# VHH binders against Type II restriction enzyme MwoI (mwoIR), part 2

Target 1, 363 residues: Type II restriction enzyme MwoI (mwoIR), of Methanothermobacter wolfeii (Methanobacterium wolfei) (o59646)
Amino acid sequence: MKNPKFTENQKEIEKEEFEFLQKLNFIIKESLELFNTNLKNSMKFINYITLPIIMASIESKSFNPFSEIIEKHIAFILNSKMNSLGYKFLPLGYSSDLTYENDNSIIHIDIKTANLENPSDFKDTVPLGINQSSYPGVLDCKIRGKNIKADCKKIKVYPNIPTTYNNKLTITNALLFIYPDYKEIIDEIREDYIAIRELISINLKDILTPIEGSLEEFLNYKPSNEKKRLEPILDNIVRGYFIHDKLRHEFSENVEKDLEEFEKKIIGIAKKLKEREIKPVAILSISIPNGELAPHYDDEIVSGKSWGSSFRYHYKKSGNSVFKGLDNKASRAVFLHINKEYLPVLKKYFDPITVYELTEKRL

## First folded at step 4 (VHH)

Design g24 (from e06 with Y106W; framework vhh_7aqx_2)
Fold by ESMFold2-Fast, scan of step 4:
Structure g24 (fold): chain B 363 residues (1-363), chain A 124 residues (1-124)
Amino acid sequence: as target 1 above (363 residues)
Amino acid sequence: QVQLQESGGGLVQAGGSLRLSCTTSGSTFSIYTFSWFRQAPGEEREFVGAISRSGGTTDYADSVKGRFTISRDNAKNTFYLQMNSLKTEDTAVYYCAAEDFYTGSWLDEGYDYWGQGTQVTVSS
């Protein structure tokens, strides 16, 4: 609906967002097979670091621990590739799964997963935290679709993330992986995940923040001789994290028993997942506009239901899926990958399907 | 990095026993999970048994369960496959393998280091 003229600065913002989309497309296509999720594949990339990250996800007591494992697997693969594109990992502490910077930009990648059998999670909107984007949100007067106040007006809520920080542009991308229904696999391993949560209580953030990138990247930065020396030390550090400080001096029988039970449970999960690769049906990139671009979009493209509710980005709402300042009007919400076998199902929700290559293709 | 060397193979009559050893060198023994695989002529390589890093968890192929036992001796940098009640169908080249991933202990492949193999022949 709004039709003001783009400033030159706003056009430059969209060009940076579009350039990131191109780089993201490159790494996804280069690494496509690595996004096939199973525990063995995830362990290959980070080794001893991946297991503690999975454990931290389980420890959070999520109702969907398998979705958390998929998201961590995706995060570690992306992290291993971002340095090749000139991006440096920023310390954990921001609300996004992955935050990186280069000379021009700070990039927030919010990894999303959705089950193909629940289209409400992917067909129109994606959830969005106010600390993951610079775009202003709008609170409405509805709870569960009903008005809560007769005289209510829409209230703008400004995120804590600025549009530019220390002369670097803030870019946000929601990277959505759509998977086939894996409920049967969750049901098979659920009791093992619950048991693991009760064995080990951990907080990994203080261990991971000193390490730039992934464990693989850290090891690759070192000469071969140094890598061989560090491998046992890194494993011992990870093991040490699971051992309470007072017990490190004495190595109690109970601590060894708990570690052995934990190892047995992880191996049990791996055996159940041995023959089961969960391949993405599709990978959708959603370039959420920088807040400076708000005059060119509907006020409600980031909206929440009442105070304290989660915000959602409405990427299919009239005009929201297009870079408006670019001459070619490229899509902001675009497929980086589709599995052709699922194309008929996807076309129920996305018709036409736009796939990003060097030029956009409609299927 | 680790180097693996098998020993203890040979010829044995059906119903007999053999103990295979796999000696490791080059890296810290205690950080690895260890497995045995075998391959008969013209067949695919198949999993036989595995032992976890702690030694507290073992697993076996259904065809050898109750007859074979895997163990490790960290002080000797060696792990073993005790084979009892041998059958002619156990005839194969036996390979030891090392894996530094917890979840890799029971998988058919994905092991980082392999031995050269040792022949086991079980005669009728």
Scores: ipSAE 0.000, ipTM 0.200, lowest interface PAE 16.4, mean pLDDT 68

Design g25 (from e06 with F101Y S105W; framework vhh_7aqx_2)
Fold by ESMFold2-Fast, scan of step 4:
Structure g25 (fold): chain B 363 residues (1-363), chain A 124 residues (1-124)
Amino acid sequence: as target 1 above (363 residues)
Amino acid sequence: QVQLQESGGGLVQAGGSLRLSCTTSGSTFSIYTFSWFRQAPGEEREFVGAISRSGGTTDYADSVKGRFTISRDNAKNTFYLQMNSLKTEDTAVYYCAAEDYYTGWYLDEGYDYWGQGTQVTVSS
């Protein structure tokens, strides 16, 4: 479908949203075992992916390495699968965790993690950024169809999610991963990350300079600057080349000793955690309505935040819970995975429980 | 992508020494944890020793502690296993292995990149 059809036809918009939801649900469900293995390995074996996440969390006011690790592993799986479906990964998202595009659509996927013992984090709402359909265009910046090539700064939008951006249909999905109360494991990991953070920020700060410089370069990249290339900057961010590059040029004796102590601590953590298992209680997939559909929803779609960087979307409210324009009125929120032993607890918060059934359709 | 190539295997007498080398392809050498494993005929593959990304942390199987030393040379994209005071029980095919996890190092299943193996035979 062409973009102009989407702006004037709610049924066509919801059909595209539903079609993508089916594709996403299939990908996640077929990849669950791989995801669980990758997550287990990352919690036990800190690697080039988890190390940048730890460093990024150092500058954050919210310290949740478990959530960030889940987001990166889902990104790793989705990047490969989405490419096979003709979607290009865009590392440009403002308020979404992952952004993809094809010729017709821009896809925003938000990855959320919740503790089963904290039902306020999963039973009613999912937090979203007010500008998730707008992002810094590294190669092309657009606001409401206008190209802005000279200044690709973060673009703010209202909590009403735009139907189209850059002349493409905007589709927004959330994946909510609910885990058992692993407080003991999380508290232990948090204390270890604090110790590692202190070592890095005090003793190994110079080693972080190449990654921090690359992040700043990425955020300030302008499409008109022909002297700069995007690909090496992304490689530096993704691969953690700061350690590689510094080791090739030799560290001072003090930095080498601190790096050795850092490695020793990480190895100790891995040995201690080798017997631990981390698996989700449930995975919930949520298709979030486009902004053109916002007049069909109550003011209750937004709560908990005034104008700012985020809002809470009420995915269970009447009119938010189904695709209104589709004949089958399919649910916008469905479970992809349920651990049966936790079903009684989930029933306290979800009634009914709508489960995605995989019929082996090619999507 | 990394490819591993072992060298230095052969026949030695008990009490002798042998140095194994593992050369990698590419400039990403310093992001890998490296290990040596060995497999005697009819037995499971067992861990021998490992070296961290910085080279500052090493670990060894109890059977080789004090006799074997693992080291790495990032400038040559090569890591080594120095085997001293060899025993007939050290006879095995030796494999070098690499992985980009920080700490997969004593678990076989943690390694995705393996060399072809090199035979070490220790005679009495």
Scores: ipSAE 0.014, ipTM 0.498, lowest interface PAE 7.8, mean pLDDT 66

Design k03 (from c10 with T98R T100L; framework vhh_7mjh_2)
Fold by ESMFold2-Fast, scan of step 4:
Structure k03 (fold): chain B 363 residues (1-363), chain A 123 residues (1-123)
Amino acid sequence: as target 1 above (363 residues)
Amino acid sequence: EVQLVESGGGLVQPGGSLRLSCAASGFTFSKYAMSWVRQAPGKGLEWIGRIDTSGYTSYNPSLKSLVTISRDNSKNTLYLQMNSLRAEDTATYYCVRRYLEIYTGDYTYFQHWGQGTTVTVSS
């Protein structure tokens, strides 16, 4: 059974998806050098790396710190561009969940990364949180032919995004970045990243805890002229939200040593990432139909990874990634960028390759 | 084949108004959504706005107060009305054809461009 609200509003949803795809393509094309350029000596690029590391360290614990850091880096770049298009960030906390609003629609951008060595993570599916569906309450999912039942109320995410909210249509886009194998880079920074998380959680928790507020307020923070210990990197972004000068003076003499260690570790990671050429192989936009996902568990268009965590959307199912009820020739997955160096590898999984352009481009 | 021809550009004074036209041929104009895009010298493409087959318009929010898009299906013509022109509005303006149903067909494409018409805002 399809979500009745999706069926009722199908044409309007497709129109909003198309309009957003146009804007997203323009943003990605304009920002491409930020993903493909060698990260040279510039405070701006250090801030794009350092702040995502700090954000990731505060918000969550990760078994793959590199993917978490890169997703935050991408989110940071996109947020500056979305604001220029008149979208307001809707605060769901300082997390990787990007939700925006304008006069016409609410937009969810789910940023995903995949390793080129693991084609099962990109060639047919994209992982989803429960909030990519407007299906309310209890979800049923399938893992390797076995059905499980998930209670949305136990998941630490917004459990159901309705097809409409506050009289605005909601759309969801999964933005998938495929990277070359970066295992060497992961190994190089992993210990420093773990050390930073421990410092924040144990030693510096009260000094570096974010002040309550929205991500929009955080990103538009204008620091005072007073200088802090971490000023060379964090002066323009983090001071009022993470470093509490008053409390710093009330702590033991070991706080200065802990702050020096934190600064050395964060700068060290930023320098290591800056010296590497971290660039995507390809960028895919996958339009996810809000309200259609739960009914498709039985036909394997949606499969579960684990109860209460995430699911996989099989975007190549139903004829070029389209659900029954839309035009059967429709496609919801398009390339926004391809690094031509990797074209032979990509053609093993995508042939032909269609790149979204204001001018048609087929590879 | 499909052809789009922009006109109405030229030199205008700051604060002036200008209406650009796009004459379409080689397809059933009334069945397609149409867009305006501009490019200032040495800069990237900037989306201005779109009008669909029902006359519904959507605009770049940074330009919404300055522009109006309209169409005349009996003349196969798309219009861009610009008011209160500024020096930063100096650009080449392009008319672009798009499908309203982006998800129709095995291959997605968006695109017949005109040759552009240049607007220079200078005193």
Scores: ipSAE 0.000, ipTM 0.132, lowest interface PAE 20.9, mean pLDDT 62

Design k04 (from c10 with T98I T100Q; framework vhh_7mjh_2)
Fold by ESMFold2-Fast, scan of step 4:
Structure k04 (fold): chain B 363 residues (1-363), chain A 123 residues (1-123)
Amino acid sequence: as target 1 above (363 residues)
Amino acid sequence: EVQLVESGGGLVQPGGSLRLSCAASGFTFSKYAMSWVRQAPGKGLEWIGRIDTSGYTSYNPSLKSLVTISRDNSKNTLYLQMNSLRAEDTATYYCVRIYQEIYTGDYTYFQHWGQGTTVTVSS
């Protein structure tokens, strides 16, 4: 395949992407102390979602229990900063992603968190949905109840998001926040969680069994074109974990005592978590190319997920580490923050470590 | 039972036009987004485009000027209009009912497929 020359319009697109990277670098650096906050500042109104997820994750070793709490805290800080720069928040009711507009652009910020002890989550790729970027991708074909005669494992597809809409350029940036291992915090609450699980299954099973079903429904919730049912699931979880006060008078003294012990342990876990201070060890920015730039980047920068319908963007390989039309070949994947104490660990996965560096040279 | 039945395929000369139809049954057609996908002989699958429940369309950019997708909810039918056909457009064409996660938009599943209809562009 040939490598065509950049048009003047494509060079202008890369300039606008680079200018947004400059703005993003500014807000991240000025917000570092806000990200270095106690966990309790991240819990606020989400306690009824946070506690069930943490409890479920203690039984499963396959996901980070604190990633949702941290991502919501990061989103809150970033939303405040984007608004202060004149960007208006856009997606009302459809996406958890941060999407904004100003006079010239539509900005998509995809927040990712990773545990330093799980390098597969951060060392070379970032997952992207088809509604987060204008860059063309590859999706795994999933068929329910019907097999076709053709191999459908891999389909070349183009995103739902246009490269330009109403004279506004689409810009996508992924922000990967790398945090220290949470194992010590999980270990500290594990004993209380085990006690709660046993209390539910033995002493309170007839009262609290609906919570376990709702928790499974919540964790596996994938809405289709059908009516949303998330609210009843959350209501069942809230009711179960905090117990409905009106029903307490109807219980025997022994059941009431068991419910009080259950609530006391849940509150104890929440209190321990709220007093933990969590700081990022590194923040990596990945500037995803606008779809108009696809002919200038290697085909290998995108691949399908093994078990998912989204695709992976390979920011380290296949020519995806630079803004190809810029004179200085500025990197699309750059560290905006590094805690030097973790530098030896980061060097195992990033060598060399590309730190953000602005150039005033113009195209 | 969900059923998708394509029709309108056949032999067409280079530069010609063709309209494919897909008759849907066994579900509420107006409630689902629909896609067209094709497979050329000996090659992989290629996405053509999509139409959502509101009638908004999105296309593979390499095919955008050559195809138009439309739907008629009163007839439970999906259409693919193709113009300026080339030999490289020879393929089996499938209509597909898709699942898309409404709240995140992250996931698209090609959930139910028709049997396919073959288009051959040749003189």
Scores: ipSAE 0.000, ipTM 0.307, lowest interface PAE 12.2, mean pLDDT 68

Design k05 (from c10 with I102L Y103W; framework vhh_7mjh_2)
Fold by ESMFold2-Fast, scan of step 4:
Structure k05 (fold): chain B 363 residues (1-363), chain A 123 residues (1-123)
Amino acid sequence: as target 1 above (363 residues)
Amino acid sequence: EVQLVESGGGLVQPGGSLRLSCAASGFTFSKYAMSWVRQAPGKGLEWIGRIDTSGYTSYNPSLKSLVTISRDNSKNTLYLQMNSLRAEDTATYYCVRTYTELWTGDYTYFQHWGQGTTVTVSS
């Protein structure tokens, strides 16, 4: 039996998780307007470090070119607010976006963004690494990414994050921001990006010699099922141009003119992006059960995404959508914000009962 | 290599005006954004303002009404015009070469600094 009666200790774990959810709800509601100007605010962080991330997303034809920048800005806002609630930032080296502690618990906040036009990223599950929560993952060998036709039982994988550390409970919350489609914004900067690409390939290739190897990697990049990281390559190219003083000292007048056009195009993209305002469609909080609660939840609440490293948490499955130890009075997955303009679209992906239940749940 | 030489500092009375100059050499001046920064005795560095390659200026809001930055690319020279000087404006003023920022003037790198020129505001 997967759902035995909770002990008092297990109820206390869920109480700690619920108290964090209440504090998170307070932060989001009090800071909602800051999240309503995310792209404009995130543009304060556009520089030679973050622009390559945007360019890599455009090159890979991603629907989420601003995802990492928005996530970093959300993290900045949350970090400022968490201190006011008695939480201290704790850099534990795990790949959770934010880790904090107070006197009672260590909390991991995994910031997620999703495009409203890609419902597979938000409608039923949230992706998690085994190093982003204390909850056990379950891998299906069919999700291994190549033709493995084998009848196999789900393989249980235990996370690298412990359920307690220094006698404090570990809590994980996935904070999901759903945004409108970025296609129109990408289309606005596509022309400038193409011009930059042509300047690099035709006019600037030999000039960016200080970044030996990176240009060849960039120019030969072709998206495929085997993932390549473009961010470091593009970072090296942009840094070489803007950081290496000697780059401009020996160039001919024609080369300097091409570098000036490159700068104008880069600045043009940054200015167009800074003038954009992206408002969240909805903000969804998903409280991932602490690993000690695993025997009290169905095995089916997790599925494999890849071998040994990540899984998907199915927050709509029966028995995991509520805090069981709290007499089913609170949901583990709740909307902290819904933009009413997008409610008809959201109802396509969340059944009406689920939307109303999550919206009406009290924290 | 890169050389920046400030001039025009000295003693000035409260309410007076002063124009500082910065002569640039060792690089193509017209291709770089330039900034002015100051340091009062015993205090930290304070950014005054910036002028980009197109002539667009941005200023420290607390100083915007008191200063004007301009450039003359034909003379490889940067200027800082200061008006209504106060005792609190006593500082060493530095000319700084900055990289062209990747966005609207909110982030710059201060790579090369001049030796500084001292402005003393007293009677």
Scores: ipSAE 0.000, ipTM 0.125, lowest interface PAE 20.5, mean pLDDT 70

Design k13 (from c10 with Y109W; framework vhh_7mjh_2)
Fold by ESMFold2-Fast, scan of step 4:
Parts: sequence; C-alpha cells; structure tokens
Structure k13 (fold): chain B 363 residues (1-363), chain A 123 residues (1-123)
Amino acid sequence: as target 1 above (363 residues)
Amino acid sequence: EVQLVESGGGLVQPGGSLRLSCAASGFTFSKYAMSWVRQAPGKGLEWIGRIDTSGYTSYNPSLKSLVTISRDNSKNTLYLQMNSLRAEDTATYYCVRTYTEIYTGDYTWFQHWGQGTTVTVSS
C-alpha cells in the first residue's frame, strides 16, 4: 500500500531522518578505529584514490586534494557498513557522495571535511551543492560563456535530486569530519603538486589528453563492475607505461624528461600521504531538511555564495536547529564523536551542549 | 575548445510547439550533464532543466508541463522540446554544459555556454 501523503507529514519525514541518524551513530562508533587509521595502505588504494584526485586538481584551481582524499576514505568505510543495515547502494548519477535506499526512503549522505583552523567551514553553516539535496535554492552565479555579458546573477535553481523517487522519501545528511590543521600535510606535497600542474598545463597537456577518457570513467564515482577494467589502466598511467612505452619514440628528449618527472612526483605524493596518520577532531552529523520540509522552517535557512557553485545551510538558526515534529527535543546537528583533547577548542564554536554530543538517552 | 551551437529558434504562434537542438563538440558529450537556460528581453536568467549522464531529467517546476529535455549521445546533441508556447516564453535559449565537481560535490551550473538561439512567440 502506498501513502500519497507520506512526504507531506512532517513527523513521518523527521522520524525517518532521526532513525537514519541513530543508524549512522552506530556505524560511526563501530568504525571509529577505521576512521583513525593512518593512510599506510596498499599502493592500489593510495594510487586509485590519490591519482584521480591529483589529476582532477591539476584541472581545477579551487580543488583541495586533501579534503577529497579523506572524503573518499570515509565513503569507502561507510559503504562497507551500510549493506549490513539493510541499505542498497543507488547509482543515481548525482554527485552526492553516497546514495542508498531502504524500504521507506532514499538516503543521500554528503561527506564534508573541515580544517579546525577554519571555523567558517563548520561553526554555523555547511556548504551544499545543488546536486546534494532536494532543497531548492537561489545562487549568485559567476556566469562564464561566450557572448554572455552577465558576471553574477541570482538564479533560481531547483535540485536535480527529487523529493521522492518511486514513492520513497529523499532524506539528506551532511556528515562533517573536522580534522587538525592539515596545511602541514598540504605543504609537504605542495611543491610536487604545483610541479605536476605546471608540467600538465605547459608541457604535457596535449600528450595526456588521449588517456583522459579512461580516467574520467573512474572519476565518475559510480561503484561498478567496470572498476576491474579501469584499475589496470590507472596502474599503467601511474607507472607511465601508456605514456612512455606506447608513445615514447614520438617524443623529444625534453618531453620524455617531463614525463619521467611527472611519474616521479605522483609516486612521491603517494608515498608522503601513505606515511601520515590522520585522526578526526570531531564528527558532526547535520540532518538537512528536504524540500517537502521547507515550508515548515525559517525562510532564511539557506543563503547563496558569491562563487556561484553552492549555497549554505544555516543549521544553527533557531528555526532549523531542532526536529520540529518530534517531541524529544532532538537537534538536527549533533556530534557523533569528539576527540576529548580538542573539546576546549570546539566549545568556542558549539554552545549549548545539546549540539556537542548525542547521548544514549537521545537514541 | 568546448563548443555548443544551438539551433531551431524562430517565430512561433501562441499554443505552438518547437524543438531546439544543441550540437556539442570539443569534449566527451556522454560524460557531462547538460542544461537549458533562457533569458527573456530585459529579464534575468531562468533555469529550464537538466539532463544527467544517465538520462535522468530535472526541471524548473514552473516549466515542467511545457518542456522535455533529451539527448542523443551518438550525435553529441541535446534537445529541448517545448509545447503550448505562450508570449511569455519569448527569450534567448542557451545550451549549457553544467559542471559538477565530481570529486567534492561542488557544483557549478554554468561552466560552458552556447551563443544562444532566439524564440519569439507572437501572432
């Protein structure tokens, strides 16, 4: 039997959100040792996670490779646990980090990372991509196009994630991992990273283009049986086999030296990351209301960003800080884990205690 | 060298139908989500809808009953079918390659634009 009013019932929507929060809390506590593991791992894990990220960041000045490496690591750990709790992975073609379904709902998990030294990234709002929630928004867009005069315009945007799919409610959770200042880690790889970007943009751009298609298939972040086909291609790219062996005799001496340098620097970055131990300061879960809940929350719960690629959800505003349909006074933003040595720093940004830690009585 | 070339615009009577095409070149069309955006004379930009790499579509709810977006990956072509056109649908229509930062989830609606094609709804 289908319930055509399911998505209109605030209590039922928030109940499903809260039940997911309870399951997420269980997964995080069960998997804490895995999140605290160092990046000393198999070369395949480092190369297949790290190489796509490095290649992507060569093409984007705004991309932070450290944040994405950690987010991919978290995603793989979560994915291993979701099936045991009755969730099926859904490849819906969206860039939400993880999408799952159970009998009642479709669940989008947006994995976020934040630097403890940059409190604007975690203390009162969370950034959202238009493709990461069912919540409608307004963006100030930096418009780029031939013959377009507009620089920045407010554009009404509608999410590509529906509020329901096959009569299942869509819910969204932002899972935020706060880490100690990772600038030191970035600084350790920065020289190699900049050199790679320069080699690609100046010396190797035309040569590496023919292999981009294979890399793009992996970077689409859809777990598929095709991963087995792409792994050898990625290994060969890392080792320089496709570049050096297949095209070597077509290149000048300078191009061959640049390709050798490119290979050495990618391997160097992978080794440096493998030697790090990275542990979260805190793990914060934010239950973002879907579009069906929008009429029941404050009008100012979202704001546009001047870069034009996302908006921000204001999870601490009084109208959106709690589950309004539930009588348990549950917060929409709760800590699932706090490293106690960082609690004094976190207390500067998170007051009152109801936002600090989810207790057993609230589960 | 990303190129997007819209075609199919022109004069149409109220209540009529029109199909716009967008020919894409200079990139792997099948790997990118595509959108349509319009701008009426003297007005701001209005997002019409999006089609992703799997063919899933999402639309501006105000326009959903009037439009259908489709793609033909074998021809590197994006389509916008419009029905029951009204005078208020008079606008320049743009084909846009939308960018989603695949790795971070950061999203930019308007990475690359065509030059536009003009639709005029008038008797």
Scores: ipSAE 0.000, ipTM 0.318, lowest interface PAE 12.5, mean pLDDT 65

Design k14 (from c10 with D52S Y56R; framework vhh_7mjh_2)
Fold by ESMFold2-Fast, scan of step 4:
Structure k14 (fold): chain B 363 residues (1-363), chain A 123 residues (1-123)
Amino acid sequence: as target 1 above (363 residues)
Amino acid sequence: EVQLVESGGGLVQPGGSLRLSCAASGFTFSKYAMSWVRQAPGKGLEWIGRISTSGRTSYNPSLKSLVTISRDNSKNTLYLQMNSLRAEDTATYYCVRTYTEIYTGDYTYFQHWGQGTTVTVSS
């Protein structure tokens, strides 16, 4: 494979990426207490977020019911901090959680969460879609069936995010928050969301049908892959339920009782969630290389996911997880925060473990 | 049941044009991104391009000047327009449903495939 010499332009690209990493480190460290608060501060959004998440967890069992709530909470905090650093929120229609610009760059931040009890979600790779970075990926599709004689090999895919937009460099960072297992909280709310599911399937089906086929898709959902996304279908149902005036004013007395029970279950779940303090065990920052830098990296830096059109970025590969063109060769994947009581567990997967400051510090 | 049925394949002369169609049924077509993928005889699969729910397209750069993907949600139909066809474009072409709807979704999946339609570019 070829690894051409870094040009001065490519070194300047890495300098901008590294500069953003320093700014991100500052805002994360200044915001640690905010990430350690209970969900009470996000209560305004819980009624819209909690229902889709809980319903998704009923059907897939592999979905983390708190990942969406936590990601929205993180996004809310980061938005405030990015604005304070002079970045303007920029809605470009890309699938990044947060997109911002300043005079020199467009920043894409993709927020990820992982459960400490599921190391496959954080120990080696981070998943990315073609809409989240300018770095080219590969897809791993293993297809069997009529008119296909052999298994699919990896397919090259090309990013929807350009390396430069409006004369500004695009920079992508994946922020991974690792949390302890929330099984106890899930067990406390399990009966309530089963009741919600039954109310929708049996008593509220006809009322929710007008939400453009989404209810039919929800009721017939059976994932062929445990990580298949369900949230878009549920989001349409929730939007219809909470904001559709006709739905709330045109119902029978019997339906009114079912809707009241539905609302009480949602509020009950929200109250149980807000009473919990949810604290990260670690925060990992992964600076995805700008696509202009791809010729300098081995093919092993990306791999496809089976039966998916997303790919995995391998942030632990030696020589490929550093800013190659910079003199200091700083790491692209670094911990911005570690809760020291979890250090022994984290060292099973990261050894040595490095915390980023202005100078990297090994623990 | 989800069904995707490709049509429009056949024999075409080098330099010619061809439009493939994909008729979708069994799901709400307007809520899914769609892709085209091809496989030449004895070779691997090659991604051609994708069209989002809003009509935004993305293409394999090596094919971008030769193809256009479009959709008609009123007819539940996906299209692939191909121009300036070459012998190396001879392949079976597949219509594929991808799940990329935006809520918090960065995941896309090649979930359901049609049976394919064969295009042969020869004189």
Scores: ipSAE 0.000, ipTM 0.306, lowest interface PAE 12.9, mean pLDDT 69

Design k15 (from c10 with D52S Y56W; framework vhh_7mjh_2)
Fold by ESMFold2-Fast, scan of step 4:
Structure k15 (fold): chain B 363 residues (1-363), chain A 123 residues (1-123)
Amino acid sequence: as target 1 above (363 residues)
Amino acid sequence: EVQLVESGGGLVQPGGSLRLSCAASGFTFSKYAMSWVRQAPGKGLEWIGRISTSGWTSYNPSLKSLVTISRDNSKNTLYLQMNSLRAEDTATYYCVRTYTEIYTGDYTYFQHWGQGTTVTVSS
């Protein structure tokens, strides 16, 4: 099957996407040792982010606080580096998404983490939200409701992000950090984490209601690399607002003991995580095509299977992993870093493995 | 129990306007992104648009000039304002909950569906 010929404008779009891949590669390689840092250097994020994540998890049990902490740490490192390249941060949401602009482009970096033991999270696809790219998604869904049972045709869902805005090209990159199995670390903190959730949900929830509005500042906070700081807001939530003097005199002795136990458990978790060193096994960069390139790529490269399924970018579907307008010589899905000790495991899923260097190298 | 109840459908003349409502219960409405989806008789599903937890909206480009999605978190209610209605807009309209991006940075589309409300555009 032959792809239709690229227009000169579409080739220029792919060239801009490829140029950004090169810039991202530079940032990652220059900052690699920061991602290999012992958790004690980021203990403040562990201490302060743990409570808001627990609050959020009251409404969902699928939450993994450990991956959230890692993603926020990565985001703060990347924010500093993007600014050094002349990109200005655009605050668009409270997620792992990082959005930047310069004179020519608007950049969306979607930070993802995966465990080496869960290959379904990295071997074929990566999750992708509607607000992270300009490429339309397709969902084959089923209608379910009271008195309604029906199968449906595929639905095309259009993203929030335009392909261009004020003559600036939209570029999206999914940046996936693969980590070794850290289940034992999670298991060490699981009981304390569950206890904290129970303390908040059954004993502390009503007490937090008068000051819960302050948590809205955190939930609406967007990653920042210049003037706005997250740590003072979190410190106010954890220390100032939750142990507020106006409510202290209304606390029962049992409530004060619960708050003390809560703080001790948070500190305990932080101490356990502080002693740990977490290093990425590999870093995979995925350059998601701009929506104007849709005529040249699989219509279902961004797709979901059914009701309850997330949208995913399918970078291993035929032809989706190369810059087609650049004569298929450059990869859209490529490793920026591999820890050589894990190469045999990675080769089970990525053979050959393409590592991005001055010239792409197969390992 | 998660419940979504659409209302406001009915007969409307071509060129008219209509506002649909979706009453949500059994979950914290403000923490979820919401979508509107429609199905014309004998046709497939057509996605209308979405509103995020932060209030960002996105629309099917073919419908962008026709519709506006909004939400009122104090009333746990989602709205779909439709203007300049055409005969081809005759359909059953569904309110749909999506998984919130605040927690995982990911979307799970069409997670829970309402019963639907029927709009008929006819003279």
Scores: ipSAE 0.089, ipTM 0.605, lowest interface PAE 6.9, mean pLDDT 70

